VH-VL binders against q08179r182to404. Designs and how they scored, part 33

Target 1, 223 residues: q08179r182to404
Amino acid sequence: KLIEIRKKTSEFLHETLEESNLITYNTIENAEKKQKFLNFFRKLYSAKEGKIMTFQHDEISAIAQMFKNDSVLDNLSRPQLAAMSKFMSLRPFGNDNMLRYQIRSKLKDIMNDDKTIDYEGVESLSQEELYQACVSRGMKAYGVSKEDLVDNLKVWLELRLRQKIPSVLMVLSSTFTFGGLPKENYSKAFSPLAEKKETKSKYDDLLDLYYDGILQVLSSIPD
Key: E = the ipSAE of ESMFold2; O = the ipSAE of OpenDDE; V2 = 0.75 times the mean of E and O plus 0.25 times the DockQ between their complexes.

## First folded at step 15 (VH-VL; framework fv_prolgolimab)

Design n2 (at its last look DockQ between E and O 0.76; V2 from the best seeds 0.82)
Fold by ESMFold2, look of step 15:
Structure n2 (fold): chain C 223 residues (1-223), chain A 119 residues (1-119), chain B 106 residues (1-106)
Amino acid sequence: as target 1 above (223 residues)
Amino acid sequence: QVQLVQSGGGLVQPGGSLRLSCAASGFTFSDYWMYWVRQVPGKGLEWVSTISDSGGRTYYADSVKGRFAISRVNAKNTMYLQMNSLRAEDTAVYYCAKEGRDWGYFDYWGQGTLVTVSS
Amino acid sequence: QPVLTQPLSVSVALGQTARITCGGNNIGSKNVHWYQQKPGQAPVLVIYDDSDRPSGIPERFSGSNSGNTATLTISRAQAGDEADYYCQVWDDKHHVFGTGTKLTVL
């Protein structure tokens, strides 16, 4: 089933991501962004050494925005591209160039659908439309109430359209959030605003979860 | 490099119709959502209409819904705005605009064309 | 639909810093974009996503956004910076522009 395929492909991607050079320091566009990169990964190195570290959503977003979809896809091996395609509910076929095309096309379709949903309103979607939208994005959809599907999509739209997290990182992050995060993780994403709330909504919990997923993707990248 | 060259415009009576064109060059037109934005002379900017990259989705400001129709022909690198049932308050300079690399802003604009609605 | 409020005009001396504000409820949760428009010309994007500059826009142009106010800052103002400036957001199914600010460089 879909769940089993997603578990298998996410485990493969988690195991192999450090073998890929998804971004390099010298390709970062300016000195200000290079300094943010260095500061972030120094902090991340401290967390890997066993220090308890928390990362604000804003700092995670700033690093994530440095990634480019095409550059990431160009640096994935064919087995990784096939795993990513299967996670995205695509039928992988052909060589690695064909797989990259399939993934780019799907990511573009999702981005166009994201814009459409923002113009029309998440509340205008039927249960079936909400379900399909969540499934296509690698989000949990089966056995989820309509209100929870709405929250899932709102988190996705916030990250993609407001925070400008690249689509490829969103999919890679879904492999961590779908398959579960390590329980012994010494680092954690948080929002200062949500931390100050009397109680967190499910939306806030989902947003933290996705930022944790992004942090996991970033932490699997070698220096 | 990127260019949006507009044509159309002019004087028309209330209730009349007019069609604006926006010819694109210097980028892959079919990859981008496109927009119309208008400006009453001496006043501010107002979003009018949006069309998706394929042309399959169209959106309009409340003030023009049902009267204006945005379209595109990707093979010709051209976008259009069909304006029907024109009113005096539609008098403005109309700009076509291109989606930026990210969502939510307009990175290149056409030169603008004046539409005047009066008798 | 709600209007993003800008001051009608701002004046600054040549070489000084101009600040143009854009007010809106919870605008800090939105991405704010800024356009420069000279008389008889189309708008030109000068800042997008709160603080990013397109290629060709000098570093004198910067932006910030928090709470209910976004700000376009033009340091070392030059005569060529004299123009109308508009902020813009995507908000609740609409692309919304600010009321516009005429910047005069003295």
Scores: ipSAE 0.819, ipTM 0.924, lowest interface PAE 0.7, mean pLDDT 88
Fold by OpenDDE, look of step 15:
Structure n2 (fold): chain C 223 residues (1-223), chain A 119 residues (1-119), chain B 106 residues (1-106)
Amino acid sequence: as target 1 above (223 residues)
Amino acid sequence: QVQLVQSGGGLVQPGGSLRLSCAASGFTFSDYWMYWVRQVPGKGLEWVSTISDSGGRTYYADSVKGRFAISRVNAKNTMYLQMNSLRAEDTAVYYCAKEGRDWGYFDYWGQGTLVTVSS
Amino acid sequence: QPVLTQPLSVSVALGQTARITCGGNNIGSKNVHWYQQKPGQAPVLVIYDDSDRPSGIPERFSGSNSGNTATLTISRAQAGDEADYYCQVWDDKHHVFGTGTKLTVL
């Protein structure tokens, strides 16, 4: 039941994100970043047109860092907010502002929790704590081994705290990564990541999946 | 404008105690983790302690564990460092610092306060 | 315990480019931050996350990080740039500072 809910939510988010304007263009004062942003999305467009385009993790990260939680949340539609709330194990009720507030509050909690976990170590968490931590972040947790949960959180912390990926994008990415959507629903045009290694650890695989998810989120932003 | 104004410190004998204060303004104090960093005169910087936004989590360098206690009162926009069982090696300028927008660095610092532990 | 190694001192002529290095094992995989400290003053953040610059910091300040070395670059050095500079990372549940570098502007 949980898997179905996640899948349905993921599909819904995917569909609705295409209709949302999540982007606030950089000010004229940051012309270089703006150009980088435009180039990235041009590349994404080319990929959508069937051209084989490869993206590097650092490239994805650089663009992702240009987004802000508040800006993203302010541009999400009601259905998207509701879906995101559900995915984050929140009870979606009230008006749009209330939903945004709830999500923002939860993201704040997660952010503080990330810092706490980073100080204390992922390995210090009990299985139940790991489970809850993963669930709150939109990760698949049910039926997942403790070892895999640890890896999931490590990847999350890498992306969130080291790569400075906004938590909103991370949660949205989780919907793509762990939503159980058929591969057919994903544009394979974005699949080739430059950092793909022949011999990958589970951690590396998960990292790749997350970056792929982030890329999917970014690709869902209208041009 | 972000401001961190420190008070406290001074001269104390070995085994004595001092309490430092850091008053914050210009930002939502309760939303940020806060830090203490110290510097021995003429030497480098050393992280001392961390406190979470709510004060529920505290962390210490090994050199001060069990002797120092970091706390905060968000309603007063103030952070504290209670220093007990002070040692000569604790002699330093102590800085309060604010968490940056992102994780892992300090974007604003207090003016520092000198703590001298001497017989 | 990671040790961040900096040169004790660096000298630069007025208007020239200064480079201060911070060495650490695989430091390139970490986010490096830089602080400027003038005599009798508190540290000031000048670079964060390897290469990002806080508001108010001149463009003359730039940072890079790769391999085992992070570098703070100060172009067109001014007399006011004379200070101690510290690199810093988050590593193994600790905030770690470099040994510090005294920059002299000649």
Scores: ipSAE 0.866, ipTM 0.954, lowest interface PAE 0.5, mean pLDDT 90
ESMFold2 (binder alone), look of step 15: mean pLDDT 92; pTM 0.939

Design n3 (at its last look DockQ between E and O 0.70; V2 from the best seeds 0.81)
Fold by ESMFold2, look of step 15:
Structure n3 (fold): chain C 223 residues (1-223), chain A 119 residues (1-119), chain B 106 residues (1-106)
Amino acid sequence: as target 1 above (223 residues)
Amino acid sequence: QVQLVQSGGGLVQPGGSLRLSCAASGFTFSDYWMYWVRQVPGKGLEWVSTISDSGGRTYYADSVKGRFAISRVNAKNTMYLQMNSLRAEDTAVYYCAKEGRDWGYFDYWGQGTLVTVSS
Amino acid sequence: QPVLTQPLSVSVALGQTARITCGGNNIGSKNVHWYQQKPGQAPVLVIYDDSERPSGIPERFSGSNSGNTATLTISRAQAGDEADYYCQVWDDKHHVFGTGTKLTVL
C-alpha cells in the first residue's frame, strides 16, 4: 500500500538526514547570504525545550533557496536516494547516478505540471486530477475533500513557483508533513499577514505546516 | 553562449498570414519553455504566447487567441509563431524569449522581427 | 490585464544613484524581474526574483520589492545605463510588463 511505503521511507529519511551535509557553508553564493545563513542557524540552534523559536515564512524561504537540488542529491547515500524514489512512487533501479536521474526527471515532470496548473488554474482540475497531482507530490490525498486538495496544491504552487523553494527540499518537507512532525517541536513558522485574520483559512494552516516541514529539514543539518 | 536568431516578418495586408521563426543554439532547447513577446514601436512590451518544452502545452494572450499558433520542432532547435487573420493592431516588433533557470522570467531574447500590417 | 505602473521618465546625474519604481497592488507578494532595453536592441534581463543579478550584470544594479512597490536601483550611473527599463511579474495566468521608464543619464 502506498501509505505504508511512504510512512516507512519517511521514517528512514528522517532518521538519516543528520548524516548528510545537504549544504556546505563555504559554497554559499555571497557574503550577504552567508550572514543570513549564520543568523538563521544561530537562532535555530538556540531553541530549547519549553522555549519555542518562531520564524517568519520569508526568512525560512531565503535559507531554503540556498540549497541546490544537484548538491543535495549528490550528498544523499544510495539507501536515501532509494527511499526518496519510493516515497515519490518511483521504482529505483541502477546505481546512484541512475537514481539521481530518475528523481530529477520526476521533479522536472512535476515542475512542468506546476507551470501548466498555474496557467490553467487549479480550479480547472477534476477531482481525479487533483488527487493525482497531490499524490505525485507526496501529499496526503486519500479521503481528502476536493476543497482540501485544492488548498494543498495551492500551497505547493506558492512554495515552488513563487517562494522558489528547491524541489528536493519540497519533497523532503513532504516526508515530514506526510509522516508527521516531531512530537516535541522547538521551532514554529508563522506569517504576520495570516495572523491578522479573524478566521485563519485552511490554506494558511497548510502553508504553516509545510514551512514547519522545511524547518525540520533545516534543523536536521549538522552544525 | 545562448543565442536566439529570428527570421520572418515583413509587410502584410490585413487578413493576411505570416510565420515567424526563432532558431536556438547554446543550450538544450528541448529542456526549456519558450515565449513570444511583442512591442508596438515606441510602446511597451506585451506577452503573446507560451509553449512548453515538449510542445504539448500552448498558451496565448486573449488578443491573439484563435488567430496565432505557437509551435516548435525540437529536432531543429526552432520555434515558430504562425500569425493568421492579421490586423493593424498586430503591427509590432516580435521577440522570442527563453525561460530562465527558474520560473517566471525571460533570460535571453532574440533580436526582434518587425511585422507591419498595412494596406 | 493588470497594470504595473512605472514613471514615464527618470533622470540621474552621471555618478549618482537612480531609482526606478514599479507599482502594483500587493506586488511585494510577487517576484519582480527587470529588463534593460537600449534603443534598437532587444531587452536584457538585469534583475530577477526581486533582487538577483544574472551573471555579467554589475553589482551596482540592485532591486527590492515590498508592499505595493518594487524598485530598481542603479548606483554610480554611467552613460551606458541610459535605456528603457521594464518590470515584469507572473500574475493570475498572465506575464505582465510594466509601462516602462526611460532613464536619462545627464
Scores: ipSAE 0.824, ipTM 0.932, lowest interface PAE 0.7, mean pLDDT 88
Fold by OpenDDE, look of step 15:
Structure n3 (fold): chain C 223 residues (1-223), chain A 119 residues (1-119), chain B 106 residues (1-106)
Amino acid sequence: as target 1 above (223 residues)
Amino acid sequence: QVQLVQSGGGLVQPGGSLRLSCAASGFTFSDYWMYWVRQVPGKGLEWVSTISDSGGRTYYADSVKGRFAISRVNAKNTMYLQMNSLRAEDTAVYYCAKEGRDWGYFDYWGQGTLVTVSS
Amino acid sequence: QPVLTQPLSVSVALGQTARITCGGNNIGSKNVHWYQQKPGQAPVLVIYDDSERPSGIPERFSGSNSGNTATLTISRAQAGDEADYYCQVWDDKHHVFGTGTKLTVL
């Protein structure tokens, strides 16, 4: 039942994100970043047009870092907010501002929790704590081994704390990564990430999946 | 404008105690993790302690564990460092520092306060 | 316990480019931050996350990080740039600072 809910939520988010403007144009103050941003999305557009385009983790991260949680949340529609809330195990109620507030509050909690986990170590968490941590971040947790939960959180911390990916994008990415959507529903218009190693660990696979998810989120932003 | 104003410190004998204070302004104090960093005169910087936004989590360098206690009162926008069982090696300028917008660095620092432990 | 190694001192002529290195095992995989400290003053953040500049920091300051070495570059050095510089990383549940470099502007 939970898997089905996650799948439906993921599908809904995917559909609705295409209709949302998640980005307020970067301030004119950094022309270089703006150009990088435009180039990236041009590349995405080319990929959507059927050109084989390869994206690296670094370039994805660079673009993702240009987003802000508040800006993203302010541009989400009611259905998107509601879906995101459900995905984060929140009870969506009230007006749009209330939903944004709830999500923002939860993201803040997650951020603090990330820092805590980083100080204390992922391995220090009990299975139940790992489960809750993954669930709160929109990860698949039910039926997942403790080892895999640890890897999931490690990847999350890498992206969130090291790569400085905004938590909103991370949660949205999780909807793509762990939503259980058939591969056919995802535009495979993107060539495999250039950083794919022949011998990949489970950790590396998860990392790739997240970057793919982030890329999907970014690709859903209207031109 | 972000400001961190420190007080406390001074001269104390070995085994003595001191309490440092750091008053914050210009930002939402309760939203940020805070830190203490110390510097032996003429030497480098050393992380001392961390406190979470709510104060629920505290972390210490091994050199001060069991002797120092970091705390905060968000309603007063103030962070504290209680230093007990002070040693000569604790002699340093102590800085309070604010967490950056992102994780892992300190974007603003207090003016520092000198703690001298000497007989 | 990771050790971040910096040169004890670096000298630069006025208007020239100074480079201060911070060495550490696989430091390129970490985010490196840089602080400037003038005599009798508190440290000031000048670079964070390898290459980002805080507001108010001149463009003359830049950072890079790869392999085992992070570098703070100060172009068009000014007399006011004379200070101690420290690199810093988060590593294994600790904040670790470099040994510090004294920059002299000649």
Scores: ipSAE 0.871, ipTM 0.955, lowest interface PAE 0.5, mean pLDDT 90
ESMFold2 (binder alone), look of step 15: mean pLDDT 92; pTM 0.938

Design n4 (at its last look DockQ between E and O 0.77; V2 from the best seeds 0.77)
Fold by OpenDDE, look of step 15:
Structure n4 (fold): chain C 223 residues (1-223), chain A 119 residues (1-119), chain B 106 residues (1-106)
Amino acid sequence: as target 1 above (223 residues)
Amino acid sequence: QVQLVQSGGGLVQPGGSLRLSCAASGFTFSDYWMYWVRQVPGKGLEWVSTISDSGGRTYYADSVKGRFAISRVNAKNTMYLQMNSLRAEDTAVYYCAKEGRDYGYFDYWGQGTLVTVSS
Amino acid sequence: QPVLTQPLSVSVALGQTARITCGGNNIGSKHVHWYQQKPGQAPVLVIYDDSDRPSGIPERFSGSNSGNTATLTISRAQAGDEADYYCQVWDDKHHVFGTGTKLTVL
């Protein structure tokens, strides 16, 4: 049941994100970043047109960092907010502002929790704590081993705290990464990430999946 | 405008205690992790302690564990550092610092408070 | 635990470009932050996350980070830039500061 909910939510988010304007253009004062942003999305467009385009983790990260939680949330539609709330195990009710507030509040909690976990170590968490931590972040947790949960959180912390990926994008990415959507529903127009190694650890695989998810989120932003 | 105003400190004998205060203004104090960083005169900077936004989590450098206690009262927009069992090596200027918008750096600092531990 | 190494001192002529390095093992994989400290004053954040500049910090200040070296660049050096500069990272559950560099403007 949870898997189905996640799948439906993921599908819904995927569909609705295409209708949302999540783009916050940098100020004229940051011309270089703006150009980088435009180039990235041009590259994405080319990929959508069937050209084989490869993206690197650092490239994805650089663009992702240009987004802000508040700006993203302010541009999400009601259905997207509701879906995101559900995915974050929130009870969506009230008007759009209420939903945004709830999501913002939850993201704040997650932020603080991330810092705490970073100080104390992922390995210090019990299985139940790991489970709850993963669930709150939109990760697949049910039926997942403790070891895998640890890896999931480590990847999350790497992306969120080290790579400074906005938590909103991370949660949205989780919908793509863990939503169980058939591969056919994803635009495979993107070439494999440049950082793919022949011998990958589970951690590396998960990291790649997350970056793919982030890329998918970014690709869903209208030009 | 963000302001961190420190008070306390002074001269104390080895084994003594001091309490530092840091009063915050210009931002939502309860939303930010806060820090203490110290600097031996003429030397570099050293992280001392961290406190979470709610005060529920505290962390310390090994050099001060068991002797120092960081706390905060959000209703008063004030952070504290209780320093017990002070040693000569604790002599330093102590700074309170605010976490930046992003994780891992300090965007605003207090004016500093000199703590001198000497016989 | 990790050690961030900085040159003890750097000198720059007025109007010229100063570069202060911060060395650390694989520091390029971390975000480096920079602080300016003038005598008798508290540190001031001048660069965060390798290259981002806080509001109020002149564009003359820039940062880069790659490999084993982060660099703070101060272009068109002014007399007021004379200060101690510290790099800083978050690593292994600790905030780690560099050894500090005294910048002299000639």
Scores: ipSAE 0.843, ipTM 0.947, lowest interface PAE 0.5, mean pLDDT 90
Fold by ESMFold2, look of step 15:
Order: sequence, then C-alpha cells, then structure tokens
Structure n4 (fold): chain C 223 residues (1-223), chain A 119 residues (1-119), chain B 106 residues (1-106)
Amino acid sequence: as target 1 above (223 residues)
Amino acid sequence: QVQLVQSGGGLVQPGGSLRLSCAASGFTFSDYWMYWVRQVPGKGLEWVSTISDSGGRTYYADSVKGRFAISRVNAKNTMYLQMNSLRAEDTAVYYCAKEGRDYGYFDYWGQGTLVTVSS
Amino acid sequence: QPVLTQPLSVSVALGQTARITCGGNNIGSKHVHWYQQKPGQAPVLVIYDDSDRPSGIPERFSGSNSGNTATLTISRAQAGDEADYYCQVWDDKHHVFGTGTKLTVL
C-alpha cells in the first residue's frame, strides 16, 4: 500500500541524505547569502554538539530559498532518485535523467495545482479534491477530517507559494513529517509571531512541524 | 529573446466587441501561465485576466467577469482576449504578460494595444 | 479591488539614493514586485519577491518589505532611472498594483 511504500522510501532517504551534497557553497549567488549560509550552518553545528538551538521560520526560509530543484536532483544518486519517485507514487524506470524528468514533471503538476487552488480558494475544494491534493503532496490524508486537510493544504501553500520553499525540499521535508522525525531532535523551528499567541492553533502546529522537516533536510548537507 | 507581440486594438462603440492577440516567441509558451493587464492612459495598472499553461483554467477581475474571455492556442504560441459588451471605462492600453519562473509576478510584457470605446 | 498606496512623485538628485514606498495593510506578509515604466513603453520588472533582481537589472536597484511598507531603493540615481514605478502583490485571488510613483532625477 501507499503508506507502506512511503514509510520504506522515507527511511531510505533519511539514512542517505547525509551523504548528499544538495548545494555547494560556491554556487550561492552573492556574498550576503553566503554569509547567511555560513551563520546558519555554524548555528546548526552547535545544535549537533548538544546545545539547545531554536531557528526562526524566516531564518529557515531564507536558507531553503538558496536551493534550486535542478541542482538538488542532479546531486542525488540513482537509488535516492528511485526512492523519491516511489514516495511520490511514480514508477521509476530508465536512466537517471529519465527519473529526474519524471520527478520534475510531477513537481510542475503540483505547482500548477497549487496556483489553481490559490486562485479558487482552499475552501472551494470538495472532500475528495482535498484528499487527493494532500496525498499527492506526501501528506497523511487517510482518516483525516476535512478541517485538518484544509489546514495541511494551507500550510503547503504558505510554504510553497509565499515562503518560496523549493518544491524538491518540500517533498523531501514531507518524508520527515510522514515517516516521523528523529527521536533526538537537534533543534526546533518556531515563529516569533506564533509564539506571541495565547493558544497555538492546529495550523500553527502543522507549520512548525513542516519547518522542522525542512530543518532536518538542511541538516543533512555536508560542508 | 522573449518577445510578446500584440495586435487587434482600435476604436469601437459602446456595446461592441474586439479580440486582442498576443503572439509569443523565445520561450516554451505552453509551460507558462499568461496574463492581461490594462492601463487607462495617464493612470495606473489593473490586472484583467489570467490563463493557465494548458488553458484549462481562466480567471478574471470582477470588472470584466462575464464580458471578457481569455483563451490560448499553444500550437500557435498565441493568447487571445475576447472583449464583449464594451464600455467607456474599458478604454485603456492592454498589455499581455508572462508569469516569471515563480508565482505572482510578470517578467515580460507585450508592447501594449490601445482600445478606445466611445460613441 | 484593494489599494497599494504610493507617493505620487519622488525627486532625487543625480548620483543620490531614491526611495519609493508602497504602503498596504500587513504588506510585509506578502511578496512585493516592482516595475519601471518609461513614457510610451511597457512596464519592465526590476524587483521580484521583495528584493530579488531579474537578470540585467543593476545591483543599485534593491528592495525591502516589512510591516506595512515595501521600499524600492535606487542607489546612484542616473538620468535613465526617471520613470514611473509600480509595486504589485498577489492578494486574496487578485493581482493588485500600487498607485504609481513618478521618479524625477534632478
């Protein structure tokens, strides 16, 4: 079943991402961004050494935006591309370039659907449309209420369309939210605005969870 | 090298119709969402309409909904705006525009086509 | 249709820094894009996603966005920068443009 396939591919991706170079320092486009990259990863190294670190959502978004889908896909091994394809409910076949094309094509379909939903409104979707939208994005959808599906999709749209998190990182982060986060967390993501609320909503909790997933992907980058 | 070449404007009486064309080159037209934006001479810009890359989804500003119809023929690299039931307040320069690599902005614009609606 | 407010006119001495503002309720939570339009010409994108430059736009064009104000900054203003400038956002199912600012280089 889909759940079992996603569990297996998530576990494989979690174990092997630590070996991958998703971006090189020299490909970062300007000196200011290079400095933000260095500062972020020095802070992350401190967290790996057992210090308690928190990361603001804006901070995480700025680093995530430095990645390009093509560069990330070009640096994944064939087993990793196959696992990502299976996670996305694609049938992996052909050479590495064919796998990359299949993944890019699926990500484009999802982005077009994201734009459509943003024009029409998340609340305009039927239960079945919400279910399919969440499943296609790697979210848990089986047994989830309509209200929670709406919140999941709103978080996705916020991250993809407004925070401009690259689609590949969004899918990779879904492997952490679907297959669970590591038991020993290095750090936690949070938003200062959400911290000021008297009671956090389910939406705010989902947003934090996804930013934690993005952090986990970013923590896998070798320097 | 991206180029958007417009045609089809002119003078028309209230209640009349016009069709605007936007011919694209220098990019894979079928990969991009396309837009119409208008500007009353001496005034600001107003979004008019959006069409998805396949043409399967269309969206309109409230001021033109039900009167204007956006379409595209990807095999011809051309987008159209069919303007019906024209009013004096539709008088403007109409621009076609291409969505950029990311969501929400217009990276290349056509040269503009004047539409004048008057008796 | 909601309104993004810009000053009608901004003047800058040649070689100095111009700042053009775009005001809107909580605009800092939205991505602001900026267009330059010279007389008789189509708009040209100069900044997207608050602060990013398209290829071919000089680094002296920069942008920022926080709170209720987005700002386009043009350092070392040149005579060729004299134009109308519009901000734009996506907001609640609509693309919204600012009221426009005429920049005059003295």
Scores: ipSAE 0.705, ipTM 0.877, lowest interface PAE 1.2, mean pLDDT 86
ESMFold2 (binder alone), look of step 15: mean pLDDT 93; pTM 0.943

Design n5 (at its last look DockQ between E and O 0.75; V2 from the best seeds 0.80)
Fold by OpenDDE, look of step 15:
Structure n5 (fold): chain C 223 residues (1-223), chain A 119 residues (1-119), chain B 106 residues (1-106)
Amino acid sequence: as target 1 above (223 residues)
Amino acid sequence: QVQLVQSGGGLVQPGGSLRLSCAASGFTFSDYWMYWVRQVPGKGLEWVSTISDSGGRTYYADSVKGRFAISRVNAKNTMYLQMNSLRAEDTAVYYCAKEGRDYGYFDYWGQGTLVTVSS
Amino acid sequence: QPVLTQPLSVSVALGQTARITCGGNNIGSKNVHWYQQKPGQAPVLVIYDDSDRPSGIPERFSGSNSGNTATLTISRAQAGDEADYYCQVWDDKHYVFGTGTKLTVL
């Protein structure tokens, strides 16, 4: 049942994100970043048109960092907010502002929790704590081994705290990564990430999946 | 404008105690982790302690564990450092610092407070 | 635990470019931050996350990080740039500062 809910939520978010304007253009004062942003999305567009385009982790990260939680949340529709709330194990009720507030509050909690976990170590968490941590972040947690949960959180912390990926994008990415959507539903118009190595650890695989998810989120933003 | 104004410190004998204060303004104090960093005169910087936004989590450098206590009162926009069992090696300028927008660095610092531990 | 090594001192002529290095094992995989400290003053953040510049910091200040070395670059050095500079990282549940570099502007 939980898997089905996650799948439906993921599908819904995927569909509705295409209709949302999540783009916050940089000010004229940051011309270089703006150009980088435009180039990235041009590349995405080319990929959507069937051109083989490869993306690197650092490239994805650089673009992702240009987004802000508040800006993203302000541009989400009611259905998207509701879906995101549900995915984050929140009870969606009230008006749009209330939903945004709830999500913002939860993201703040997660952010503080990330710092705490980083200080104390992922390995210090109990299985239940790991489970709750993953669930709150939109990760698949049910039926997942403790080891895998640890890896999931480590990857999350890497992306969130080291790569400075906005938490909103991370949660949205989780919907793509862990939503259980059939591969056929994903426009794999993107070439494999450049950092793919022949011999990858589970951690590396998960990292790649997350970056793919982030890329999917970014690709869902209308031009 | 972000401001961190420190008070306290001074001269104390070994084994003595001091309490430092850091009053914050210009930002939502309760939303940020806060830090203490110290600097021996003529030397480099050393992280001392961290406190979470709510004050529920505290962390210390090994050199001060068990002797120092970091705390905060968000309603007063003030952070504290209680220093007990002071040693000569604790002599330093102590800075309060604010966490940056992103994790892992300090974007604003207090003016510093000199703590001298000497017989 | 990890040690960030900086040159003790760097000298630069007025209007020239100064480069201050911060060495650490695989530091390129970490986010490096830089602080300026003038005598009798508190540190001031001048670069964060390798290359980002806080508001109010001149464009003359730039940062890079790769491999085992992070670098703070100060172009068109001014007399006011004379200060101590510290690199800093978060590593292994600790904040680690570099040994510090005294920049002299000639």
Scores: ipSAE 0.850, ipTM 0.946, lowest interface PAE 0.6, mean pLDDT 90
Fold by ESMFold2, look of step 15:
Structure n5 (fold): chain C 223 residues (1-223), chain A 119 residues (1-119), chain B 106 residues (1-106)
Amino acid sequence: as target 1 above (223 residues)
Amino acid sequence: QVQLVQSGGGLVQPGGSLRLSCAASGFTFSDYWMYWVRQVPGKGLEWVSTISDSGGRTYYADSVKGRFAISRVNAKNTMYLQMNSLRAEDTAVYYCAKEGRDYGYFDYWGQGTLVTVSS
Amino acid sequence: QPVLTQPLSVSVALGQTARITCGGNNIGSKNVHWYQQKPGQAPVLVIYDDSDRPSGIPERFSGSNSGNTATLTISRAQAGDEADYYCQVWDDKHYVFGTGTKLTVL
């Protein structure tokens, strides 16, 4: 069953991401970005000292954009690549490079589909197309209303296409939103614009949730 | 080293047809979505058409929909714009453009091809 | 069809800072890209995603975007910066270009 496979692979990835150097400080392209990186990770790791730290969506996006898909995939072990493949409904086979190719190809297919949906409109998708689009991106889709599938997909498009969150981080963050965020979550995302609203929409709440997933991926990497 | 070399422009009468070509080099052409953008001399830029990396999806501005057809042959590293039922308003310099590393912008442009629609 | 509003022209003294604005409703929520076009030439990307520079674009070029205004900033303006500048977004199934700004370096 897809749900059980995804939960098992999510748990494995959550436990093992700290083994991987998903980004290296010295590869960051300029001094301003290096300073943003340092400030962000100091704040992030102080949150593990029992204080809940809040992060603006734009801070999270700026850091996430520093990651490169190929660098992240190069730093995952074979068992991690296999777990990620299974989460993405791929059949893992071959050596590390074959697994990276399979994942990379799937991510490219999803990105092309994202662009197609953005050109044609999320509203143009049938119930079955919405279901398959959400499932392929690692979202819970079984028993979810059409309205919620639309909102989930709109959040995905916002993060991938507009906020430019790398595809590999999007999938890794899906393991946290699908497999469950830690019950003791010390890092929370927020949007200053959404916080000024008298009431937040379901879309705004979902956006916060997915940014929390990205924060969990970021908090899982070593200092 | 990315280059987009265009050809196929010229003078045609209203109602006529032209096909523009854009030959690509210096990158893996089949990995990128491609675009046509036009510019009336002395005026601003207007998006015309988009084609996906495989060619399986095509999109058009409303002003050209039904009259223009974008296509590509990845084995030849070449994109085309078939322009039919041409109008005086289609007179412009036509640029082909390459998808950037990310979504939503054009990182490399061809040299431009003038299309003049006049009797 | 939506448009992004730019001033028709901007003048800057050699060595000074030029600022070219791009106005649009809630443009701060969109990714803004900037192109330089010299007479008789194709556009060249100078800023993408609000503030990022392509390889080969000098650090004198910078960008910002918030609220209803995106801004291209050219520090230490040089004679070679004289050109037309266009902003661009992707919005609701359309690529939208600004009206264009002629930058004159005095």
Scores: ipSAE 0.789, ipTM 0.913, lowest interface PAE 0.8, mean pLDDT 87
ESMFold2 (binder alone), look of step 15: mean pLDDT 92; pTM 0.934

